# VH-VL binders against a5d7b1r34to270, part 1

Every score and structure here is a prediction.

Target 1, 237 residues: a5d7b1r34to270
Amino acid sequence: APGSQRAALYVHWPYCEKRCSYCNFNKYIPRGVDEAALRRCLVIEAQTLLRLSGVRRVESVFFGGGTPSLASPHTVAAVLEAVAQAAHLPADSEVTLEANPTSASGSRLAAFGAAGVNRLSIGLQSLDDTELQLLGRTHSARDALQTLAEAQRLFPGRVSVDLMLGLPAQQVGPWLRQLQGLLRCCDDHVSLYQLSLERGTTLFTQVQQGALPAPDPELAAEMYQEGRAVLREAGFR
Structure headers, positions and changes below count from the first letter of each chain, unless a header shows other numbers; antibody chains aren't numbered by Kabat.
ipSAE, averaged over its two directions, is called F for ESMFold2-Fast, E for ESMFold2 and O for OpenDDE. V2 adds 0.75 times the mean of E and O to 0.25 times the DockQ between the complexes of E and O.
Where letters were taken out, [cut] stands.

## First folded at step 1 (VH-VL)

Design d1 (framework fv_dalutrafusp)
Fold by ESMFold2-Fast, scan of step 1:
Structure d1 (fold): chain C 237 residues (1-237), chain A 125 residues (1-125), chain B 107 residues (1-107)
Amino acid sequence: as target 1 above (237 residues)
Amino acid sequence: EVQLVQSGAEVKKPGESLKISCKASGYSFTSYWINWVRQMPGKGLEWMGRIDPSDSYTNYAGKFKDQVTISADKSISTAYLQWSSLKASDTAMYYCARHGYYYGSGSYIRYFDYWGQGTLVTVSS
Amino acid sequence: DIQMTQSPSSLSASVGDRVTITCRASQSISSYLNWYQQKPGKAPKLLIYAASSLQSGVPSRFSGSGSGTDFTFTISSLQPEDIATYYCQQSYSTPLTFGQGTKVEIK
């Protein structure tokens, strides 16, 4: 029935999905912009979308995009409050936040939990320090694994980990060993993502200037296929 | 342990400036709003305003908007309440309080879960 | 602004008595109501949030009920340490507003 319509809400951070009529933001909002204004924008967008769609029940909310763990837990709280006021948001709704190990301390993760987050997606990307530096990550693999352990303690059974494949110069064998090592430390879910070279990034520029080899799509396909087999053998989906 | 520790009592004359502090510890300071509440001698509680320490965004109760300034320094986990020119009517106990959250079925409720011990401000000639 | 009206302004009861305090909002605030206890010379302490949820560590003799505009706070069996002033607070919209308080004394 129309009043029982099920829905999922995606909140894109740090970028608004569309320009907010009550703020001067476009769909792309760089970090360092007034977060209070962004918070108002996100609240108005959520309320407007729910009102116009007629959605009565929101079963899941996902905070994704750039680096949602850099957002204030107040911003997350404000959006969830707006959703709960505009529609029914069950207590057992899945509220996921995408977190970067660099910006996700234990106290900060606990604050997101207090704000209503009940699932985390940790952007680990690699267990190789050289690969993490290539991706512009600030912390080591060891630091990222400590963040993962903290997340699993605070959100038992509700933490997923993102692992990247298809990086420049990356080999299948070493990458599969990374995945196998990760599975010994992860107790919920692992997602595999292929590297995308975006024009305008430092990585794109380094490949264009010949400082790094171009990613090999054939090796990436092989990694994905073999990785899927490893996950299946270990009981992951 | 979560703690909010406020600066000590102040005795001031009308027209003087004053800045009192609320230092937070035991949690992520930038993850929770800090509220300021006034209690005049023998009277009840009045909400003055709040600040989000992550970006220093403030909300004020209308009657306090032009009387005080709320600020925060996230590098030292400290929130402030400031007067440029005190009046005798500013004599009161001032509390800071952390903005806690409750998320339940269909409701997202805010409340003050931790309070500072209070700062007594006395303004007399 | 949402006005919160508490009743009574004060009451005196014996140890073991059931004590009830009421709070009325000038407009509907759903369940966005909290109750605080303030002992003489001390900062307020949260007892009840979301109209009826008991804060961790607070004795079960304290309870809250109601929704919309009418709310009640109950102490099922008054104890000597419960001597205090109790405040309701709406958190539905800014400015946040408190009731004027109810002073509870023991005979």
Scores: ipSAE 0.000, ipTM 0.499, lowest interface PAE 12.0, mean pLDDT 82

Design d4 (framework fv_dalutrafusp)
Fold by ESMFold2-Fast, scan of step 1:
Structure d4 (fold): chain C 237 residues (1-237), chain A 125 residues (1-125), chain B 107 residues (1-107)
Amino acid sequence: as target 1 above (237 residues)
Amino acid sequence: EVQLVQSGAEVKKPGESLKISCKASGYSFTSYWINWVRQMPGKGLEWMGRIYPGDSDTNYAGKFKDQVTISADKSISTAYLQWSSLKASDTAMYYCARHEDYYDSSGYLDAFDIWGQGTLVTVSS
Amino acid sequence: DIQMTQSPSSLSASVGDRVTITCRASQSISSYLNWYQQKPGKAPKLLIYAASSLQSGVPSRFSGSGSGTDFTFTISSLQPEDIATYYCQQSYSTPLTFGQGTKVEIK
């Protein structure tokens, strides 16, 4: 069918820099990463998937998963080239890479741009250092804002940020102040998403043992609704 | 100025405990791994293990896993290497060295860019 | 464990000579190979990382090449201050392992 001939491609990067307290990704292997072998596997998987699915045109590519900004720009370039060989990848297609502030230096971001990335999604998560520590993030709020500024310089008008809501002990007022502060520093896009507390994570264990209060779903719903209103008033989508 | 400063030389008897230190300054201590490397007199370098102070994650070389304990104290930016019971065969120069787990546009490199000056440990009876 | 073998174990050369040291890994380590210089009585110093990248502040006469299992370190024009023992190190997999070292002396 004609509809089956067009697709958006999701490329999963399986490694995180560190174990995130809220992450439930496939695995983290601290060492033993043969990136050349991983690159070959990703290329083969992309080509095989496109061939088997009958997709003829790839309208967008998204590099996500653990921490894609840890990947070599060469790996990103190789995957994009493989896609272009197996299907039509238009020059103006959106190619988005998720970046963690800790692994997103200006030179690294520029190298991703050279590899074919033309949009960035920065996993900011919070502007509160205590909340970042709870999430197991290695960056401070100030470090994250510096990374955001550099990303906006290199990818003007094409940077989005991710902000979490519904964290244990998080309150509506302080969270809305974070969102409003972030909007003074952002381009066009801010993504709001709720913490999902999944079995097997460090954060789930801490809540289960009573070390942290359980997230309040009613409070999270209130944050989401009020956050949407703030975004609309500021002209964001 | 980024530097690692190690504690001074130690002279011990077999069976004694020992804890040597590596104090970091001039950078974010919790953002870099601290490695311990042994060099026996007239011999080459041996990696013993490492710690990431930000979450206390550790890796040990199998040879050293049951011989030493690596720890860190974030409040004073100091990493430690500890023996519960020293042996004459522990006589060596011990170096600490840092590395960043992700480095440059090339990704994970684990290169030791800053080293301590070394702590000489002599164990004799 | 990945074993690193250096060759030669020692060499003597004249000032201005081209010096080459090789390092072989017992299995593929991609480009996760570092080179260190250790002068007598001093801690080691990083010269090359990722097989071929020159560390900031290191003279351009030092270079590295190779990938997979075979690696080469070169000093294009040996200087008196280059007298040292040089070590390769794989950072591909724990335990991190060093070569046995190559002692460079001036004749």
Scores: ipSAE 0.000, ipTM 0.412, lowest interface PAE 17.3, mean pLDDT 81

Design d6 (framework fv_dalutrafusp)
Fold by ESMFold2-Fast, scan of step 1:
Structure d6 (fold): chain C 237 residues (1-237), chain A 126 residues (1-126), chain B 107 residues (1-107)
Amino acid sequence: as target 1 above (237 residues)
Amino acid sequence: EVQLVQSGAEVKKPGESLKISCKASGYSFTSYWINWVRQMPGKGLEWMGRIDPSDSYTNYAGKFKDQVTISADKSISTAYLQWSSLKASDTAMYYCARHVGITIFGVVTPYYMDVWGQGTLVTVSS
Amino acid sequence: DIQMTQSPSSLSASVGDRVTITCRASQSISSYLNWYQQKPGKAPKLLIYAASSLQSGVPSRFSGSGSGTDFTFTISSLQPEDIATYYCQQSYSTPLTFGQGTKVEIK
């Protein structure tokens, strides 16, 4: 069927701006990275995968992984051009870029729009400054909300925010109030992510050593279910 | 045994560059972070920043991140603090100190600074 | 930034007296608080870590207590060699911050 020739393309940006404890604890921007070489690598990989898979139409493109908002808009444009050369990329295709508030200034967001990005996923993670510090985030809740407002101005109706649940010591009531507060500042989409401990991460090691309480999976499940109900009642998803 | 030895006192003019050192001995240099702490004459202690010598990852206090550079050379177990252009307000005693930190959500939280260098007095006159 | 406030800024006491210094954080720092002693012309020396743990080699007359935002440092029986400035320091988050110091002198 024609559908077998359609695809969603995931473009992985391999670098984080800083160490992430819920991912490998030493993933951050390596010094001496040649972005021109990385750009060429991403272009060649996209072209090769599309050619080998026989995909004729790309319905969506997602730039994710580390911190894609640190990439040059030129790199994003080059990948999208390569896709358009190897397959049909419709003008109304969804092109999403993950952005971290720390690295996503209004001028950079506008440049990504010019490069072909038409949707943003903003990694807010939390509106509680203490939780942001524990997550190793350098932005404050205020900074994240300012970035969200700029993103909504540049990409009206096409901005989603990511909110994390199941953090150590997190309680259902305060977290639901945080979610409700966020919904007053959003008009499109909210994604809920449950914290998952991965072996080999610093967070996993700290929990194992007793420095942090283990996440409660039943409490996390309650947060997810309650959060989904709040989102449905507010008309989000 | 375990010690941090700092370079000698410096007398400089405003606008001059300077690089001071902190040499570690008696332990595995890459296993401990190195902090830099400033003390202006007659004033208290002020944290400037730190470096993990294993990968040269740095954290700075906001007021210092555009004023100084912290670096380390693993091959000679030495950490550095440097200025491109000194100001009279940089006149102070500068200490280096090691610590073992734990990492929470990608951020190293030092428990304590247990070994300190003897200090380097920097005087910027006129 | 987390602000650390010490009280008092200075005190005078007699040998053998019990000396108490207080430190307050602008937000909760759990038990991530350290106490340092600095004698004139010398580098600081760690006395207490994790709010209440005595550093090896430090005399037992020194102790610490507290959690969250309010912390106390005590010298149970002041000795002449204890004349120094004492600093609290939070290690909960960067930037690391010190209290303004408490100068301890003999009457």
Scores: ipSAE 0.000, ipTM 0.385, lowest interface PAE 19.8, mean pLDDT 77

Design d9 (framework fv_dalutrafusp; at its last look DockQ between E and O 0.03; V2 from the best seeds 0.00; counts 0 for: pae E 18.2 > 2, placed apart)
Fold by ESMFold2-Fast, scan of step 1:
Structure d9 (fold): chain C 237 residues (1-237), chain A 124 residues (1-124), chain B 107 residues (1-107)
Amino acid sequence: as target 1 above (237 residues)
Amino acid sequence: EVQLVQSGAEVKKPGESLKISCKASGYSFTSYWINWVRQMPGKGLEWMGRIYPGDSDTNYAGKFKDQVTISADKSISTAYLQWSSLKASDTAMYYCARQGEYRYTWGTYSFDYWGQGTLVTVSS
Amino acid sequence: DIQMTQSPSSLSASVGDRVTITCRASQSISSYLNWYQQKPGKAPKLLIYAASSLQSGVPSRFSGSGSGTDFTFTISSLQPEDIATYYCQQSYSTPLTFGQGTKVEIK
């Protein structure tokens, strides 16, 4: 009989293309990554975790953390293989990979699909180049939209987009125009994230030193409420 | 569209060095293992080893570990099999093959595309 | 190393006959078994992967079954173009290993 030992597995990719200004993951950009060694470590970790936890069924797998789209598709495939060998990973399980537009070419996205990925989460964050620079992103809005279009072609109906709100100096009107513009380019799922300032980040330090205005939580709340209304009217979520 | 094209037949003497090639096209070369398989005249298939071009990770069958070197040049999408000193017993057909990954069968590692083969003859 | 043993080493059958080849692994390999066809002077061609999954473009008369240590490959109605040597291969662990091959001929 099937037991109740079921799980969603989170696989943490520890590297970023660039140190994020708003996160505490990956303090440095490594020079040279021994991906073969990292792949072996991730496989052993996944097998060990599943064995020790007694998990019999893995209903979803999420590759997140730094920039999982920097990972070799072979590393992703090896981890999924290890999971499938240690536990039951159903054919209809969601296998999601977080993709940064800078590192996700069409050929690379297709290779992730071949490796077992069946859903993408695109970290767009903003359609304003100045806001992307503030967040420490290495892509332009144009690059991000090109990646989104390619992802939608390769994973029809299985692409979600992340959009951030509550950035320093951000206003409701312009942000809603960004959201509406995005909705013309996607027809699946949009996730809205409020900026959170964490101690130890570059953004936290700049706000603390007065180089940037502090995010306005009331404006962020207005953006969220108005954004949810726009999404509902457009049939998203 | 996916193709693996191997270098031409070789006739060599014992003790000579040799490097044969397998040029890939029509897919992301750095995202799939390339395997080398030997077939001696009238015999079956023997797996020699493989390389993952994206990070140059290699695996060898124990029998071949110290006899050959597998390498790849990702700038020209080409994998190589090399001998420093050939023996008469190296006379065989050598195939390269791509190791495909399939959604829902991640552990299968089947060889979905093969090169046409390179015949190596070693005689004195 | 995992040893793969095929039976028979060769067989002769008539067009239209059902042909069965077996493959045994020296230890359990779950369903990580592939079947290849090699015609004289040609490179091998993948027919079956994951013990029972038919490769795209391969005729439905070819099928595979089994799990663990015992596997079967079947040609339901032998055609002249099926004359070839057939190989099983385990993909469970390195080194990857092939069976010795089964030569299929018309009598």
Scores: ipSAE 0.000, ipTM 0.459, lowest interface PAE 14.5, mean pLDDT 81
Fold by ESMFold2, look of step 2:
Structure d9 (fold): chain C 237 residues (1-237), chain A 124 residues (1-124), chain B 107 residues (1-107)
Amino acid sequence: as target 1 above (237 residues)
Amino acid sequence: EVQLVQSGAEVKKPGESLKISCKASGYSFTSYWINWVRQMPGKGLEWMGRIYPGDSDTNYAGKFKDQVTISADKSISTAYLQWSSLKASDTAMYYCARQGEYRYTWGTYSFDYWGQGTLVTVSS
Amino acid sequence: DIQMTQSPSSLSASVGDRVTITCRASQSISSYLNWYQQKPGKAPKLLIYAASSLQSGVPSRFSGSGSGTDFTFTISSLQPEDIATYYCQQSYSTPLTFGQGTKVEIK
């Protein structure tokens, strides 16, 4: 019978360590999270979605949203088991977890691996500490690089990172140096993300009030073009 | 074998110009910052500023901004510290030191190699 | 500008003593703190980077700890060749800044 049999599954973790100043996603700050209740909800949602969709084979699972690395590895394992019970989850399915440097120690990363995670997405955003403060991050550039190193040791060839461009007052030269330095550390994928000012975020308000300059779209375009050239020169796609 | 070799001691009078050098070898000159550090007689270390020779980006400590010029010549792997008009208070030892950019190694922001120093004496 | 305050400004100790030097930053610098040794008439030498990491070739009697605003540097067993002035330095943001130095002498 004609119909959908294969899918990628996205699992949304709703809690953050701290609300990001640029993000307009609905997120919660941890304050005595009832993980068992959340685990039950995620399991039920995954089972319900798979049943209603008619999906019989799940090719990949992505744990994203707030700060998924705050989740217990047991919760990740429970969700993957629920998926495997409701549909076929091949042993070679890509299972990605989005991790934040402040919550992703080597022992926690190894535990996520034991729970079934086989790829990491590290939310670096920037390797400039002033930019990290502007973005509301709780980690330093050094913390981020340490986490990246541990992640690559545990998940060789399966760690992706991101950098943001188009931040207020950002300049092409310094940003390209940041990217070039990152490429000497990366072993899989680097994503370049342009900042978009979303209504309801701290950054939007600061730009609207004149506390920060508006991002320059032409400068951001130049940064993206130059960044893609650097990635191509280094052998990235 | 990373090495920073500075120019020799200088004796000058107030009002004269001076340009001292720091020649780098054993590494990619354009991929590391070169910092200049002052040490007045009997005093501690003071960061003056730095240059990234790859694109000539510079940063200065506020008290040295507009008082000195930091530059580099990539073709001979040499950084410079320059005064247009020396003062007696510029009498000091001046060091150059290498510093890395964002890298996977801890300590790339540290000054891992230093020149031997250039003594500058400015007296009437 | 981030001000770095070292304590003490000088000390005198016997061979074999444990020596501790502290460094306080005027704001958080995470772990972006380096320690340098300067012997009389010589250029400074990097000993500790990233608050606690030992530079290659540096004896294990040297160590560092701390994060945020309060840092310590320790010589576990002072040796005669350790006579020097020690400097902390923040590498968190420009302008980069040094502590005022701590002169270590043997009794």
Scores: ipSAE 0.000, ipTM 0.411, lowest interface PAE 18.2, mean pLDDT 81
Fold by OpenDDE, look of step 2:
Structure d9 (fold): chain C 237 residues (1-237), chain A 124 residues (1-124), chain B 107 residues (1-107)
Amino acid sequence: as target 1 above (237 residues)
Amino acid sequence: EVQLVQSGAEVKKPGESLKISCKASGYSFTSYWINWVRQMPGKGLEWMGRIYPGDSDTNYAGKFKDQVTISADKSISTAYLQWSSLKASDTAMYYCARQGEYRYTWGTYSFDYWGQGTLVTVSS
Amino acid sequence: DIQMTQSPSSLSASVGDRVTITCRASQSISSYLNWYQQKPGKAPKLLIYAASSLQSGVPSRFSGSGSGTDFTFTISSLQPEDIATYYCQQSYSTPLTFGQGTKVEIK
């Protein structure tokens, strides 16, 4: 059977500045990361995968994982170049990079654009500083909004935002206000993610020990349903 | 039926404290913002601030910040506006107003129900 | 802060006339604009929300249009009971702000 002619490529950046309290993914906090070595590995991996799969056309590339925005724009550019050498990478292919507010200065975002990124996914997670702290995030709501503004300036109509729901002690009213506030700033895509408490995480331990209340699944469901309704009404998909 | 009933007219002197009230009924008090609006004699409407009784979140207009305090008592579905020290310039009609049910429609809030107003007169 | 500017500040028209009031925002407020009617000695009453949506129970002769920075309020056929001051108000961001009002009188 002929190999897959078209594909979406996922590129994983394994490093984060700090582990989120809720995250159980295989992420590493860098202590002297040899980015050059990692760049070589990513390039080889991408090319090998494309050659072995027989893929001839890459319709999208997604940089995700830990905090891809910590990668140098040069690393991103090198990977994209490697992809383009191994397969056809059309100019209109969607190239998305996940970014955290703390690692996404305007200049860095612009450099990613120059490297070939044409879409950003901003992991702001919350517009409440207390919630952000609970999640182990290092950015503030203000930082998030500033990053969003810069992202939109540089990538108009091509910025998505992640918002979490179902956090410990989180209430539907305040959360909906967050969403509404976000919708005043976001004009592309909003992704709603329900918190899942995972064993081995700091947040799980805190809830288990009674330091934090357990998330209320009914409230989470209500948030999701109401949030979806708000998004639909606002014209978001 | 949704109703907002405000406390009666007040006549005060400069320097005196004052707390006026807005009692809500006919809806879930903790689920809607309550706003306070000032209207000086013969003048237009001025938004002062608001409170969300559900969590007591408050917002103030800059000119009213630290000049007044907005609060709420959920147990009796009542919102309050208070001054620690009145000035003659505080003479005005004060309205409370509920933000409309458009909370789930892209945040297009409106003041859909109003109190009858409380006239506050401050004079020597 | 977002400033709302209404025009005119006052007008006088005959019964049956079409009345138009404009409101301009100092920056884009999308459709986060409401219109209120305040009769003498009474509290304001909501007429239009979200720029063009008619509040329940409000006569159809009242309407609103516009988006961004420029908005229009219209009374298709002025009635004697429409004597009032009308206000626009933005709900886009805090602090919430009103226009200065438009006083409508009958000739």
Scores: ipSAE 0.006, ipTM 0.532, lowest interface PAE 11.0, mean pLDDT 90
ESMFold2 (binder alone), look of step 2: mean pLDDT 92; pTM 0.947

Design f1 (framework fv_fezakinumab)
Fold by ESMFold2-Fast, scan of step 1:
Structure f1 (fold): chain C 237 residues (1-237), chain A 125 residues (1-125), chain B 111 residues (1-111)
Amino acid sequence: as target 1 above (237 residues)
Amino acid sequence: QVQLVQSGAEVKKPGASVKVSCKASGYTFTGYYMHWVRQAPGQGLEWVGWINPNSGGTFYAQKFRGRVTMTRDTSISTAYMELSRLRSDDTAVYYCARDRGYYYGSGSYYLFDYWGRGTLVTVSS
Amino acid sequence: QAVLTQPPSVSGAPGQRVTISCTGSSSNIGAGYDVHWYQQLPGTAPKLLIYGNSNRPSGVPDRFSGSKSGTSASLAITGLQAEDEADYYCQSYDSSLSGSVFGGGTQLTVL
């Protein structure tokens, strides 16, 4: 049957270097995490899922969740090896890793490449240092752009950048200038996504207490529409 | 057929630098990672690091970070390993080895299927 | 020192069976990483003998076989021949070191 022979695999990494202000599903890396034990669990889970589901071919793998670039490249390698043992993983399959600029040094990115990663998604989120602080990011915009340049050198034509819109107090004009600046530094793909203000986050609490203005959904929709137009004009996907 | 041809033996004084070359033929040079492994006289094998000839990206064993630099020249299918601030205990045969690991599909990583014949580096006064 | 533990030497007579052990830890073989084996004849570069725990490259006789269990791996040589006299190295991947690790090597002597 259709679907029984092919699949896309999502591998969830549950830990963050620092809990993001806007994300209630990301967790701190606990003191004393046994990564070898976690790696064994991920390997067993991947193999069991693939064998029991009857999947014969895996066309793509995506490492996402908290901050997958904090994982050992060997954990990534072990999962990919387990997938290949349980099903056919073609040599040209897309294997994407989400990376935080803070934990994505050139040597680590190269090691992920050696482990089987062939595409990166860089969680830049913003080019405004004040917005990065609001989101709980520890990197500056300059540091993130330097990481992006290194990623593009190591994975030419296979790096996408994530940029957020609809942040509290964010305005269309300044945000479009951020996007245009990013396009001068990015050679492949830019993903735009809207902030979701969820209960249990620092941002949600600050908005509820009146410390930050609530995001405006209509303004966010305008940003998205104009952002797509800018991307189309520049020839981006 | 796959061949890895390494540069000739070198004698260096402590504190000097040495640069060893490894010329590949018989396959697509940019399609496979290249590793460097050393062996001191009468001793075992010790992994130094790897280079991705396609991107120029590198990764080094912790023991060698700050002293080793790996580069490549794709126009002549040649990889290089430079080791600086040489000590007498750096005396070893240095091998380049191709990694056959199935990086984008099924298979083992850090799998050394073809080796160069080695370059003896002697560090003595 | 070597990260994986091998006996420093092993010996056998022609036609006999010998086994060479390779003991790791939870960060390498115990973590599920594959074990590869290399044969090094005197004065030569290492040659791939077994990869992925038990697979033989083209040209390697069926007399050579590999296995893995828990934190250890083993290389078996049956029908021992004089030409088998060499050093044998196991190799795996270590997550705590983020790189390749080798055994200390085992010298096989054919009596």
Scores: ipSAE 0.000, ipTM 0.406, lowest interface PAE 19.3, mean pLDDT 80

